# Ledger of designs, part 30: VH-VL binders against Uncharacterized protein AF_1118

Target 1, 158 residues: Uncharacterized protein AF_1118, of Archaeoglobus fulgidus (o29147)
Amino acid sequence: EDFSMDAEQLAVVLLKNTISNLEMSNKFVEILDNSGSDSVYQNLWGVIYGALAVMAVNNEVTTALLDEVSKSQELSSKVGDAINSLGENSTVVFGDVNGSKGLTLILRKESEVLQNGSYPYSDNETLSEAYARVVAEFTSRSVDFIVKLFSKIDEAWV
Short names: E, the ipSAE of ESMFold2; O, the ipSAE of OpenDDE; V2, 0.75 times the mean of E and O plus 0.25 times the DockQ between their complexes.

## First folded at step 9 (VH-VL; framework fv_rolinsatamab)

Design A4 (from S22 with heavy chain I52F E105T, light chain Y94T; at its last look DockQ between E and O 0.02; V2 from the best seeds 0.00; counts 0 for: sugar tag NST L92, pae O 14.8 > 2, placed apart)
Fold by OpenDDE, look of step 9:
Structure A4 (fold): chain C 158 residues (1-158), chain A 122 residues (1-122), chain B 107 residues (1-107)
Amino acid sequence: as target 1 above (158 residues)
Amino acid sequence: EVQLVQSGAEVKKPGSSVKVSCKASGGTFSSYAMSWVRQAPGQGLEWIGRIFPIFGTANYNQKFKDRATLTVDKSTSTAYMELSSLRSEDTAVYYCARSDYYWGTSNYFDYWGQGTLVTVSS
Amino acid sequence: DIQMTQSPSSVSASVGDRVTITCKASQGISSYVAWYQQKPGKSPKLLIYAASTLQSGVPSRFSDSGSGTDFTLTISSLQPEDFATYFCQQHNSTPLTFGGGTKVEIK
């Protein structure tokens, strides 16, 4: 029981990580928009490294996920077995069309949660609701961000 | 063999609070969700909410969201349900019930506690 | 919320009889219905889940059918130990909801 985790539990952690990454990205866009500087997007091309740094912060969440995996003997064993079998049978790692093994199993469970799962993400919303919220808002801001970024590309060019 | 053992019967005054415990044994505690279901005398079953011990997060029936609080103690494999602002209508047998974890489609209950009678009377 | 309308509320039957209990959901819930048996003074006992999976240890005389909104529990040949109250429950989405129950009584 001590940090034992199966594929379904891992899927939940992965979903939370995905949501967290999207939230962080969205927060970055929000920060840029709230910067109050008309030249923020003009200068962004010079600060792309900064964006990458923000992405690197998300790696902490990824690291936490990996820590959880490492704490799970079951998951560690599964990953190990998958790697050992990769050369001979990639289905162990990547799964099959039915989503019965490997990565496809995780994706299938993720899809199941997103479609009809109602387990909690926070006190106010389920994981599915949280994912939908973040994806919707991120998409909206991402489009706006891209337009602004490209509209200033000629100004950023020296 | 999985067993859920609940705390004893309670007699409470209106306006007070009650906290019922449910100790799980014979299986993994954090791998399952714990729900609370009540049954008024001669009535049907009503879902109060569920908690995921592994995350410590809970979902509530809207009817109880302002009065019910679900918690767990993973170290003792015990789930708790606290209901505040008790009314006479809250008189019922309260059950803890285990379900497979996390997926909305797995919210059926394979193991139940023996039930705890909570009587609310002035 | 998904309402589960169970019928009949009670049924009188004899040992050996075929007993049928119906549960109607207010909206489509695929096949995610569970059935429980409850005897007086006891906790509910899971019989079937996912509208087709018999719980371990449950006699094969218990079966169910249905998908979408209409579901049926069938006891093919009623046994003395089967006189009890039965409940349906949707496990499709929260809040989880139960039917009103059907009491199977001895005729």
Scores: ipSAE 0.000, ipTM 0.581, lowest interface PAE 14.8, mean pLDDT 78
Fold by ESMFold2, look of step 9:
Structure A4 (fold): chain C 158 residues (1-158), chain A 122 residues (1-122), chain B 107 residues (1-107)
Amino acid sequence: as target 1 above (158 residues)
Amino acid sequence: EVQLVQSGAEVKKPGSSVKVSCKASGGTFSSYAMSWVRQAPGQGLEWIGRIFPIFGTANYNQKFKDRATLTVDKSTSTAYMELSSLRSEDTAVYYCARSDYYWGTSNYFDYWGQGTLVTVSS
Amino acid sequence: DIQMTQSPSSVSASVGDRVTITCKASQGISSYVAWYQQKPGKSPKLLIYAASTLQSGVPSRFSDSGSGTDFTLTISSLQPEDFATYFCQQHNSTPLTFGGGTKVEIK
C-alpha cells in the first residue's frame, strides 16, 4: 500500500491544515488582546496583523486568482508567456478553464468538499462546520483588531 | 470521550502471525490517523506504522515493512495490526495510538489503547 | 532516522523538588517534541506537544523548553502522583522515534 492521494483527498488534508492555521491565528490575536495595552496594538500594527491576515487569506486570494485564470484563455496564455524562460506550459501548472487539471482541480475539489459537508474535521464537527466557525471567528477578531487600531490612528489625526 | 479498546493478550509460536484489533469509540474514526507502537518488557517505545482510515493507506517503519500489515474497518471503527513471521524479539505490549494528520505537526498521540501483550515463545 | 537520547535514565527526588529531564535529537527537529508520562502497567499519556503546548487536563507544573536538538521537560514542584516513566518523542519526520525513558522515583 503506497501513500497516494487523489485531488479530493489532498483537498481534505489542505482544508484541515487551513482550519488549523486559522485556529492558531485566532489564538495569537487572543493573546495580543489579553497581553497588550493599546500601545502594544500600535507598536505591532501592520507587521503581525499583516502576517496573520496574509497567512489566513492567501489561500482564499490564491483560490480566487487561480479560478479567474482558469476561466480565461487570455490570462492562462499570459501566465504561460511570463514563464517561457522556464519552458513550462501554463495549462499544466494552473489547469484549464473548467478546473479539470492542475491547481484549479485542487481548488475545485476543496470547494466541492466544503459544499458536500460530509467530511469530518474533529469529533464534533465536519470540515464545513469547522471552516465556517474559524472563518467567522478570524473575521470577527480581525475586524475588532482593526477597529481598535484605526481608533488610535484617528485620534492622532484629530 | 474518546476510547481505544484493544483485543486481549496472545501467546504465539515463532513463525506464526498475530492480528491485534483496536476499536475506537467516542470520536470520529475517520478524522484521525491510527498508529501502532510497541514496547518490549522494560524497554522504550517503537513506532511500527500508521494508517489513515479516510484514505485506507498506511505508512510503515522500514524495520517492519516486510512483516506488518495495517488495516481498518470503517463500519466498525476498528483498526488492525498484523505482524507475521514472529520471533521471540517481538514479545512486547502493542499499543494503538491516535493522532491528527496535518503536514509536519500532528504526529503526537493524544489517546492510546490499553495495550495488547503478545508473547512469542515455543 | 532521528535518534532521541534521553537522560537521566532515572532520578530520585522528594515531593516539592524541581525535576529536569533532557532529550537530545540526532538532527534538528525545530520544536516538534512531545512528552509522555507512563505509569507501571498503563499506556502512555500525552503531556506536552509542539511549542510547549500543554495537553488539556495536564497540570501547569509540567513545562518544556528547547529548540533544535536539545529539549528539557521540567516538573516544577514534584507531587506524589508524578511517580512514572517519562518519554520524549519527535514528530518532525518518520519514522517517529522515542527517547529511552526516564524513571522518576519519589523518595
Scores: ipSAE 0.000, ipTM 0.516, lowest interface PAE 13.4, mean pLDDT 72
ESMFold2 (binder alone), look of step 9: mean pLDDT 89; pTM 0.930

Design A5 (from S22 with heavy chain E105K N107W, light chain Y94T; at its last look DockQ between E and O 0.06; V2 from the best seeds 0.00; counts 0 for: sugar tag NST L92, pae O 11.4 > 2, placed apart)
Fold by ESMFold2, look of step 9:
Structure A5 (fold): chain C 158 residues (1-158), chain A 122 residues (1-122), chain B 107 residues (1-107)
Amino acid sequence: as target 1 above (158 residues)
Amino acid sequence: EVQLVQSGAEVKKPGSSVKVSCKASGGTFSSYAMSWVRQAPGQGLEWIGRIIPIFGTANYNQKFKDRATLTVDKSTSTAYMELSSLRSEDTAVYYCARSDYYWGKSWYFDYWGQGTLVTVSS
Amino acid sequence: DIQMTQSPSSVSASVGDRVTITCKASQGISSYVAWYQQKPGKSPKLLIYAASTLQSGVPSRFSDSGSGTDFTLTISSLQPEDFATYFCQQHNSTPLTFGGGTKVEIK
């Protein structure tokens, strides 16, 4: 138990975690590019899965929630029951359309934190600045990686 | 360059309290969390707790929960650790140490203060 | 609480030797271990953190391996400035806990 904080404080913490994970993902793509080895691309399924992983938007709120649920047998059972009863019971976990509870509350608070522009991320960046930087880098690297992937698929299928 | 500068050594009697300061410079004080870690003579390191300056909230190792108080003064970029009801076993070097503050996976310490020796003797 | 058991407690080695330090967690901590160097009279200095990431400015002769419960710090070619005490630390969960330390000394 690391947390005793309100929804805004949790949103700040989750945004810092999301930025850090995207920085790590960007470094992974950089290492793949610098490997210079065609063997990285010869496993078509591995290359396809790698491209999908890089292009996937890592929603830290959704991932963190699922990770917490998976650590508890009681919570895992509750998620299973909610899935089986689709509808009214999903609001406790996923929230409502206006963002008053659940995951949608957290997403709304993250948006509010980013709009503030004054929350720090590091010695020289705010959360907003860092988020914009890592998303731009992630998008750019993912596009380049996807172009390389589909170029190799075309060559392999000719 | 990030620097953490702690207050000077202290000699205390059992039952009293001590308050150690840690002034941060060269970095953004509110961008990080501050932890306190102690090291008894010839012994390993023991985590006391942490505080997140922009929230003003602290979390403690249960061993110290009843006796330790962590505070910050954002205007001076200074963190404080107060330990009350001192015992001879509290003789140690006390360090402040900086970390990030996202999920429990970020709690490694990239900068440390020089340490403050607290000696508790009867 | 996660106990970190570090071995050996001391190593006597010469410049140029390969030194290996082991740290074992009482339960799985994935790859969330950090390593610190502490010289006499000085505060600890971060060497390696999370997923075997080398701290900026740390020589490449330092490396980390392991996952789950068993972790190893390796100094590939010991230099005169590497004689110090080394600590592991888990950063998977609170309370944060440290290994007992390994003193690396000349001889």
Scores: ipSAE 0.011, ipTM 0.556, lowest interface PAE 9.5, mean pLDDT 73
Fold by OpenDDE, look of step 9:
Structure A5 (fold): chain C 158 residues (1-158), chain A 122 residues (1-122), chain B 107 residues (1-107)
Amino acid sequence: as target 1 above (158 residues)
Amino acid sequence: EVQLVQSGAEVKKPGSSVKVSCKASGGTFSSYAMSWVRQAPGQGLEWIGRIIPIFGTANYNQKFKDRATLTVDKSTSTAYMELSSLRSEDTAVYYCARSDYYWGKSWYFDYWGQGTLVTVSS
Amino acid sequence: DIQMTQSPSSVSASVGDRVTITCKASQGISSYVAWYQQKPGKSPKLLIYAASTLQSGVPSRFSDSGSGTDFTLTISSLQPEDFATYFCQQHNSTPLTFGGGTKVEIK
């Protein structure tokens, strides 16, 4: 990405990433399910918000990759192992619910950029309005993701 | 590689409806808008409308707003165009065409379906 | 609606020739013009968009210029595979509209 872009350009990029990440989120959940590791959910339940943030930074290319990952037990396992490895540094990497650091901070800044933007995203809505739609969708999918995570956690603790 | 594969040719009577499908592969369906463009025999290109799958929002050419309905099935990455109250002048090749909605002005079409001939005759 | 008036409707040319196609918008559309190539029985193919950006895989002999209302597609040296119909399209605002097309034929 070109970091010389202005705030509106950045907002558009971030919005696109967020949209793509909604599709990626489903694949990510599938990957976690296929990881075969119960510990992956144990490590994620404290970083659920951060996990969602990680998914939110993915792009179309990553989505294509995740398609392949999700179909591979070995690759899914590797992803699970990677997540487990991040467990010790989850706060630093993913941040907290307040968005004070890590990826959660990025999400807060993303929102700020979009809120300040007046760029016409489409013929019928501004960038901010488009973002609102994405946020709503993201929230809905996030709830589903959280439910899935917690269900797996419960199973892991049984 | 991105591919748009459309349903087969249709022969319809005046007053009937037609529904054409367009299945996308090789990319992220929800990351792009899908438009429908038609081309009458030996004529130019005419934009019918577009739909943004992730938002579920569709915009129509006013010419078709009362007869065209755009829908998507995100689970199958398929876009649909239904055109009702068919007339002989609706005889054309109908294309689905992908565009970005990255910018408000990114309504150019980088990938096209192979086209679906719809013939309306009594 | 924005009308795109394309000219000429047809042009006869030989391999190696420089071919110029013009598109005039009924109102200012900045640089939001795309150009397409269409061969008989085939779907249109994107060549250029935003009046400057060459689509990936498109030969460099294709270029465009213009801003506001007047736009030009240029094929610097016509190749055998370039005989086709070309369309301009404004992507400034809806409804999206196309030019009438220019058929590039063999002289």
Scores: ipSAE 0.006, ipTM 0.594, lowest interface PAE 11.4, mean pLDDT 79
ESMFold2 (binder alone), look of step 9: mean pLDDT 90; pTM 0.929

Design A6 (from S22 with heavy chain S30R E105S; at its last look DockQ between E and O 0.03; V2 from the best seeds 0.00; counts 0 for: pae E 17.3 > 2, off the site)
Fold by OpenDDE, look of step 9:
Structure A6 (fold): chain C 158 residues (1-158), chain A 122 residues (1-122), chain B 107 residues (1-107)
Amino acid sequence: as target 1 above (158 residues)
Amino acid sequence: EVQLVQSGAEVKKPGSSVKVSCKASGGTFRSYAMSWVRQAPGQGLEWIGRIIPIFGTANYNQKFKDRATLTVDKSTSTAYMELSSLRSEDTAVYYCARSDYYWGSSNYFDYWGQGTLVTVSS
Amino acid sequence: DIQMTQSPSSVSASVGDRVTITCKASQGISSYVAWYQQKPGKSPKLLIYAASTLQSGVPSRFSDSGSGTDFTLTISSLQPEDFATYFCQQHNSYPLTFGGGTKVEIK
C-alpha cells in the first residue's frame, strides 16, 4: 500500500479496481445465465426479496440505534463534530467545479486517462481499452439478464 | 538531478540469457515509467518494452514479448531487463529510458541511461 | 505498428546553416512526436516532444512543426555542437517506434 501516490496514480488504481469489479459482475451474471435452469431466476427473486426484507429489519435496528444516539449528548456531539469537520473540509474532500481538488480531481483525472491516455491495463490492452471492453460486456449481459429475470417475475410468486 | 546508471557490458553465447540493470537516482516530483530501447551498431533505435515500477505493470513490444522480461526492485530504485534465447542479431547497446506513465502522450524519454553493450557471439 | 520514415539519412551543412529534417508516420499520430539528438558513443538526448514543446535547457534554435503524419525538425542556425544524429519518435501508441535517424555532418 502506497499512501504517497498522487491523484493520477490514485485515478489509475481506482479505474483498475472498477474494471475488475465489473469483470467480476459479468462473471457472476454469466454463471447465473449458464446455470441451465430457469429456476435460478425464480430463486434469485427470492433472494432479492429476502434481502429487502432483511434490509428492512436492519433499518429498524438502525433507527433504534440512531434514537439511542440522539438521547446522548456526548454521542450526538461526536456525530455533529464529524459532520462539521466534513463540512469545513468539503472542498478538500469533494473538490470544486473545476476538478482541482479532492474527489472531483480524481474524477477529472480518470476522465482524462480514458480520453487521452494509453496507460497499460495488461500486456494486451490499455486501461481505456479494458474499460471500454468491460463496460460493453457488462451492458450487454446485464440487459439480457434483466429481461430474463423480469420475464420470470410472475413465476416467482407462484 | 535525475540519473540512470546501467550495468556494464556483457558478452554472451547464443541461446543464453542476459540481465541488464538500470539504477535510478535523483529527485523527481513525478512518478515515472522505465522503458528499454536498444540500438544495433550503426542502426536506429528499437523499443523493447516499458514497466511502471509503482504498479509493476509491463508492456512489451510484440517482437520481444516471448523473450524479454522487465522487472523492478523498488527498494533500490533499479529496473531490470532480461533477454533470453540470445541471437547474434541481439548484439546492441541497450538503454533504459525514463518517461511519464499516466498519459499516452507522455511516452517520450527525458532521461536515458548510459547504455549497456551486449555482444552475442559464438 | 506505426512506421516512422525519416529523411534525409544524412545532411552536410556548415555552421550557421538552416537544417531541416522530416519524419513521416505511416498513420496519423496527431502531434505526438518527439525528437532526439545523439552524439557518437552517447545516449540520445530529448529535444522536443508533443511536436511543439521544447525540452528544458534546449536552445531555441531547435523547433518542430507538423501534425497528423508529416513532421519537421528545424535547426535555424547550426552551431558546432549540433553536429550529431537526430531521431524522431512517435509516442502516440504502442509499440513506440523511432525514425531511422539523420546524421548532420560538417560540410
Scores: ipSAE 0.000, ipTM 0.582, lowest interface PAE 12.7, mean pLDDT 82
Fold by ESMFold2, look of step 9:
Structure A6 (fold): chain C 158 residues (1-158), chain A 122 residues (1-122), chain B 107 residues (1-107)
Amino acid sequence: as target 1 above (158 residues)
Amino acid sequence: EVQLVQSGAEVKKPGSSVKVSCKASGGTFRSYAMSWVRQAPGQGLEWIGRIIPIFGTANYNQKFKDRATLTVDKSTSTAYMELSSLRSEDTAVYYCARSDYYWGSSNYFDYWGQGTLVTVSS
Amino acid sequence: DIQMTQSPSSVSASVGDRVTITCKASQGISSYVAWYQQKPGKSPKLLIYAASTLQSGVPSRFSDSGSGTDFTLTISSLQPEDFATYFCQQHNSYPLTFGGGTKVEIK
């Protein structure tokens, strides 16, 4: 099939996928909050991997890339090196208040879609409503934890 | 060049414990996982568990979970495996082996220690 | 647990022969298999991992193939240093499990 998307259409796709994976990330945060007593969930790497994958922009291309990386030690090591650099380069990764780089740039593009609050997410919820709900839930349950974990991980590896 | 050097052979009585060390050199100890694998006489290889030095946390083969303890000392780049309540069936060569921990499907062992023979006899 | 069934248990071969070793997984492991060589008195040595990727320093006469549950290690032209025991390992899920081994011996 022919693939053609403008920047707004791409931002809508990214935003819908971000909402879905933030909902999944909230489940990972719940598991981690209870993991001190549950031996099945003592595997910290699986939880950290899931959380880090969701903290980035969620996209089917990103998911396919991560699947291919999981099949190769070489590519897995490159992702590990990138994780190493995050503690040293948090502004590069998370960005600045102006949204000119990193995660804040991605969020700025998504917020441009939210200025058109009529984009549907579900039967009775727009993208702007879903995003606000998910951001509130995500913030209350996960982001501070993930930022603290990530800063500790990367500082040790350089 | 990555090298894993293990402690020497041990002879133990049933019911006692053994602690085997594995010192890593020539690589970034904190960037990888350390696994322990054993090979009993006339048997294949059996994975015991792994530990991730950056977190100090481990996951175990359920067969060994109640008897095995994996630890690390990051300052000396040394991993340890302790096996308690030893039985004659625990007589084996115990290997440490390095693996990737970033992705679930990348748990294969690119570097191995020389092995530590643990003999359990009366 | 995923059982890895390796065959044959031994093979007698001459220098220059093509040797084929198989592993069957008790359930699908897509392409997540690794192969090891172990010489007497030595620890295992990684040959191949993650769907036919040769480890650095491994001769090109070693290759593998397969997907799903059936996997094959091939030595295209056996050399004197290749007489050893070979193990497969799945790295799809925990616990990590190994095949029973195949001893490749002279003659």
Scores: ipSAE 0.000, ipTM 0.467, lowest interface PAE 17.3, mean pLDDT 70
ESMFold2 (binder alone), look of step 9: mean pLDDT 88; pTM 0.917

Design A7 (from S22 with heavy chain R50Y E105S; at its last look DockQ between E and O 0.01; V2 from the best seeds 0.00; counts 0 for: pae E 12.4 > 2, off the site)
Fold by OpenDDE, look of step 9:
Structure A7 (fold): chain C 158 residues (1-158), chain A 122 residues (1-122), chain B 107 residues (1-107)
Amino acid sequence: as target 1 above (158 residues)
Amino acid sequence: EVQLVQSGAEVKKPGSSVKVSCKASGGTFSSYAMSWVRQAPGQGLEWIGYIIPIFGTANYNQKFKDRATLTVDKSTSTAYMELSSLRSEDTAVYYCARSDYYWGSSNYFDYWGQGTLVTVSS
Amino acid sequence: DIQMTQSPSSVSASVGDRVTITCKASQGISSYVAWYQQKPGKSPKLLIYAASTLQSGVPSRFSDSGSGTDFTLTISSLQPEDFATYFCQQHNSYPLTFGGGTKVEIK
């Protein structure tokens, strides 16, 4: 195993995971949206619960990543150092507002990757392009789905 | 000066559980991780797991994951290690040992408890 | 898991002797090795960590060297109080693992 990953590389991995989760959510929304059953829209609570469940899914990739970080002193030193300097403060996990430590450092690096990075996601697009694409698709499909849900509320409750 | 004082020796039957305590004094409790390490008679050292009191997070050796439970009482600066389904091979001296956070620099033990002998016999 | 192979298992020496103990890791662990001293009926005592940092209060006759997979603890001039068992430990990754120990005995 390679434990030489720095904060930027970790951010890239996390971004890939985020993209994957959004793609999964999009697929779920698509399935519901294209369902031929009116009961899907009429069962409002069931649909909302399902959607939220999918959006909150903890996938194996995220778990594996977190496990690797937690198991490696070297990796922890590169992506989460200075936590010890914050001692006995909950901010050791989240970091500071300047993004110099903890999770805020990861978020800052994520932002840097999106803004300045050209990391490959596939043969056809970069990580930033993929993220933008998936976010746009998720937004579009979510809005459309919401509209359809609301349009069926009167049918569900009358 | 930092001191770790553990509970007294235990004699247990196979299949039972044991819970060992480790009280820290002379320093901060929440700023460090507390690990548990055991040593069978005449044998080497075996790491069981650690807990970060401030976070309540624990990491276990896979070997003990299903039988060991680490907890803390921050109000008394006491760490606990419970080991269930005891076997004869669990007979050992159990140590609590302090280290820095697992993030950054850690995983070496600068202070140790005096040890607690746990004897498992029918 | 990372295996720490420690050698020798025992060594007989006299006061004033140079004593060397080695640990070999089953995989690269950078410099994340700690060394401990343990006397009978006592808990281990930290001597060195990160393969270079001497713990406060530890005599300068204790030193170590190595990186990657091969590490060595050296006692430059053995003192009467140094007869004990010594352990190496990798603190690179979980699960944390120890060497088998080296007992330094009186010749």
Scores: ipSAE 0.005, ipTM 0.583, lowest interface PAE 11.3, mean pLDDT 80
Fold by ESMFold2, look of step 9:
Structure A7 (fold): chain C 158 residues (1-158), chain A 122 residues (1-122), chain B 107 residues (1-107)
Amino acid sequence: as target 1 above (158 residues)
Amino acid sequence: EVQLVQSGAEVKKPGSSVKVSCKASGGTFSSYAMSWVRQAPGQGLEWIGYIIPIFGTANYNQKFKDRATLTVDKSTSTAYMELSSLRSEDTAVYYCARSDYYWGSSNYFDYWGQGTLVTVSS
Amino acid sequence: DIQMTQSPSSVSASVGDRVTITCKASQGISSYVAWYQQKPGKSPKLLIYAASTLQSGVPSRFSDSGSGTDFTLTISSLQPEDFATYFCQQHNSYPLTFGGGTKVEIK
């Protein structure tokens, strides 16, 4: 009647989502290669540099913020309370090493679902078959992407 | 090829129930959700709910929650929709339709049954 | 519930014409709209879903556009087999809801 989802059902949904995300990532690299522009990888280095510059400025802001927090007893105690709460509840959140609860339960269920050839992904693939397919493609495209990206590093700052 | 074959037309009296079947073939029954959609004469389409055959869980449009029951028989790859307390306004063609069940935004229907006319008449 | 308001209710057109059909959602649905074709006595047939993805085997003369609340199905050059009723459907949230339909008729 009412909608429910146990750990195995959640694992199936998460695996389908992971497969879809990897398929999307593979298409992104394919689109870049089909753009026909050698400069797209040079421009990506500009984007990477911009992100690093923003991170450097953000670190400066974060350091100033942490200095202010360290001078305030109220703010420091709020941070400490959050850390204590997480530590006191860590097994509930993260689980244990044998995967009986928390996040480790879901990860163990995902492994079990992949080992079970009965879970479908589509009309002609199981979850296991689809996962193997997208991982193989992702590996190939990641290597190709890295080679192309770094082949332009000397030219990126021009 | 994926095929959804529904049971034949029904004529029912007000206050009774109808149970429509939808047998799937040519694809995997368990890889998709099965929805039920109806179309009153000269009207648009109205979603009733879905069932996920591999888990047997169903989700209903609130409008039908108290009168509709969706079930599945995995051994025969057949889905069922039962609608109780029938009224003349329930006269419609009832379709089963297949969709994906991961991400709620994947609920579009790639295969449809041929439809089952249910006529509610005194 | 998200209401899908489809217009016009009918369109008269000739073979070769460009036909547009609009569908408006009562709330934002990103790009999660699907379009169906239904011929008399037949069940609906999926044409387009999600981010303007054509269903396999659907001719490229079918396209859609829009985001948020306003969506348009376009048939770039109407063919004899395209005279039918067309429905939009949002697949952003439950309950799934459909537009009222647009009948494309020969002029």
Scores: ipSAE 0.000, ipTM 0.539, lowest interface PAE 12.4, mean pLDDT 79
ESMFold2 (binder alone), look of step 9: mean pLDDT 88; pTM 0.922

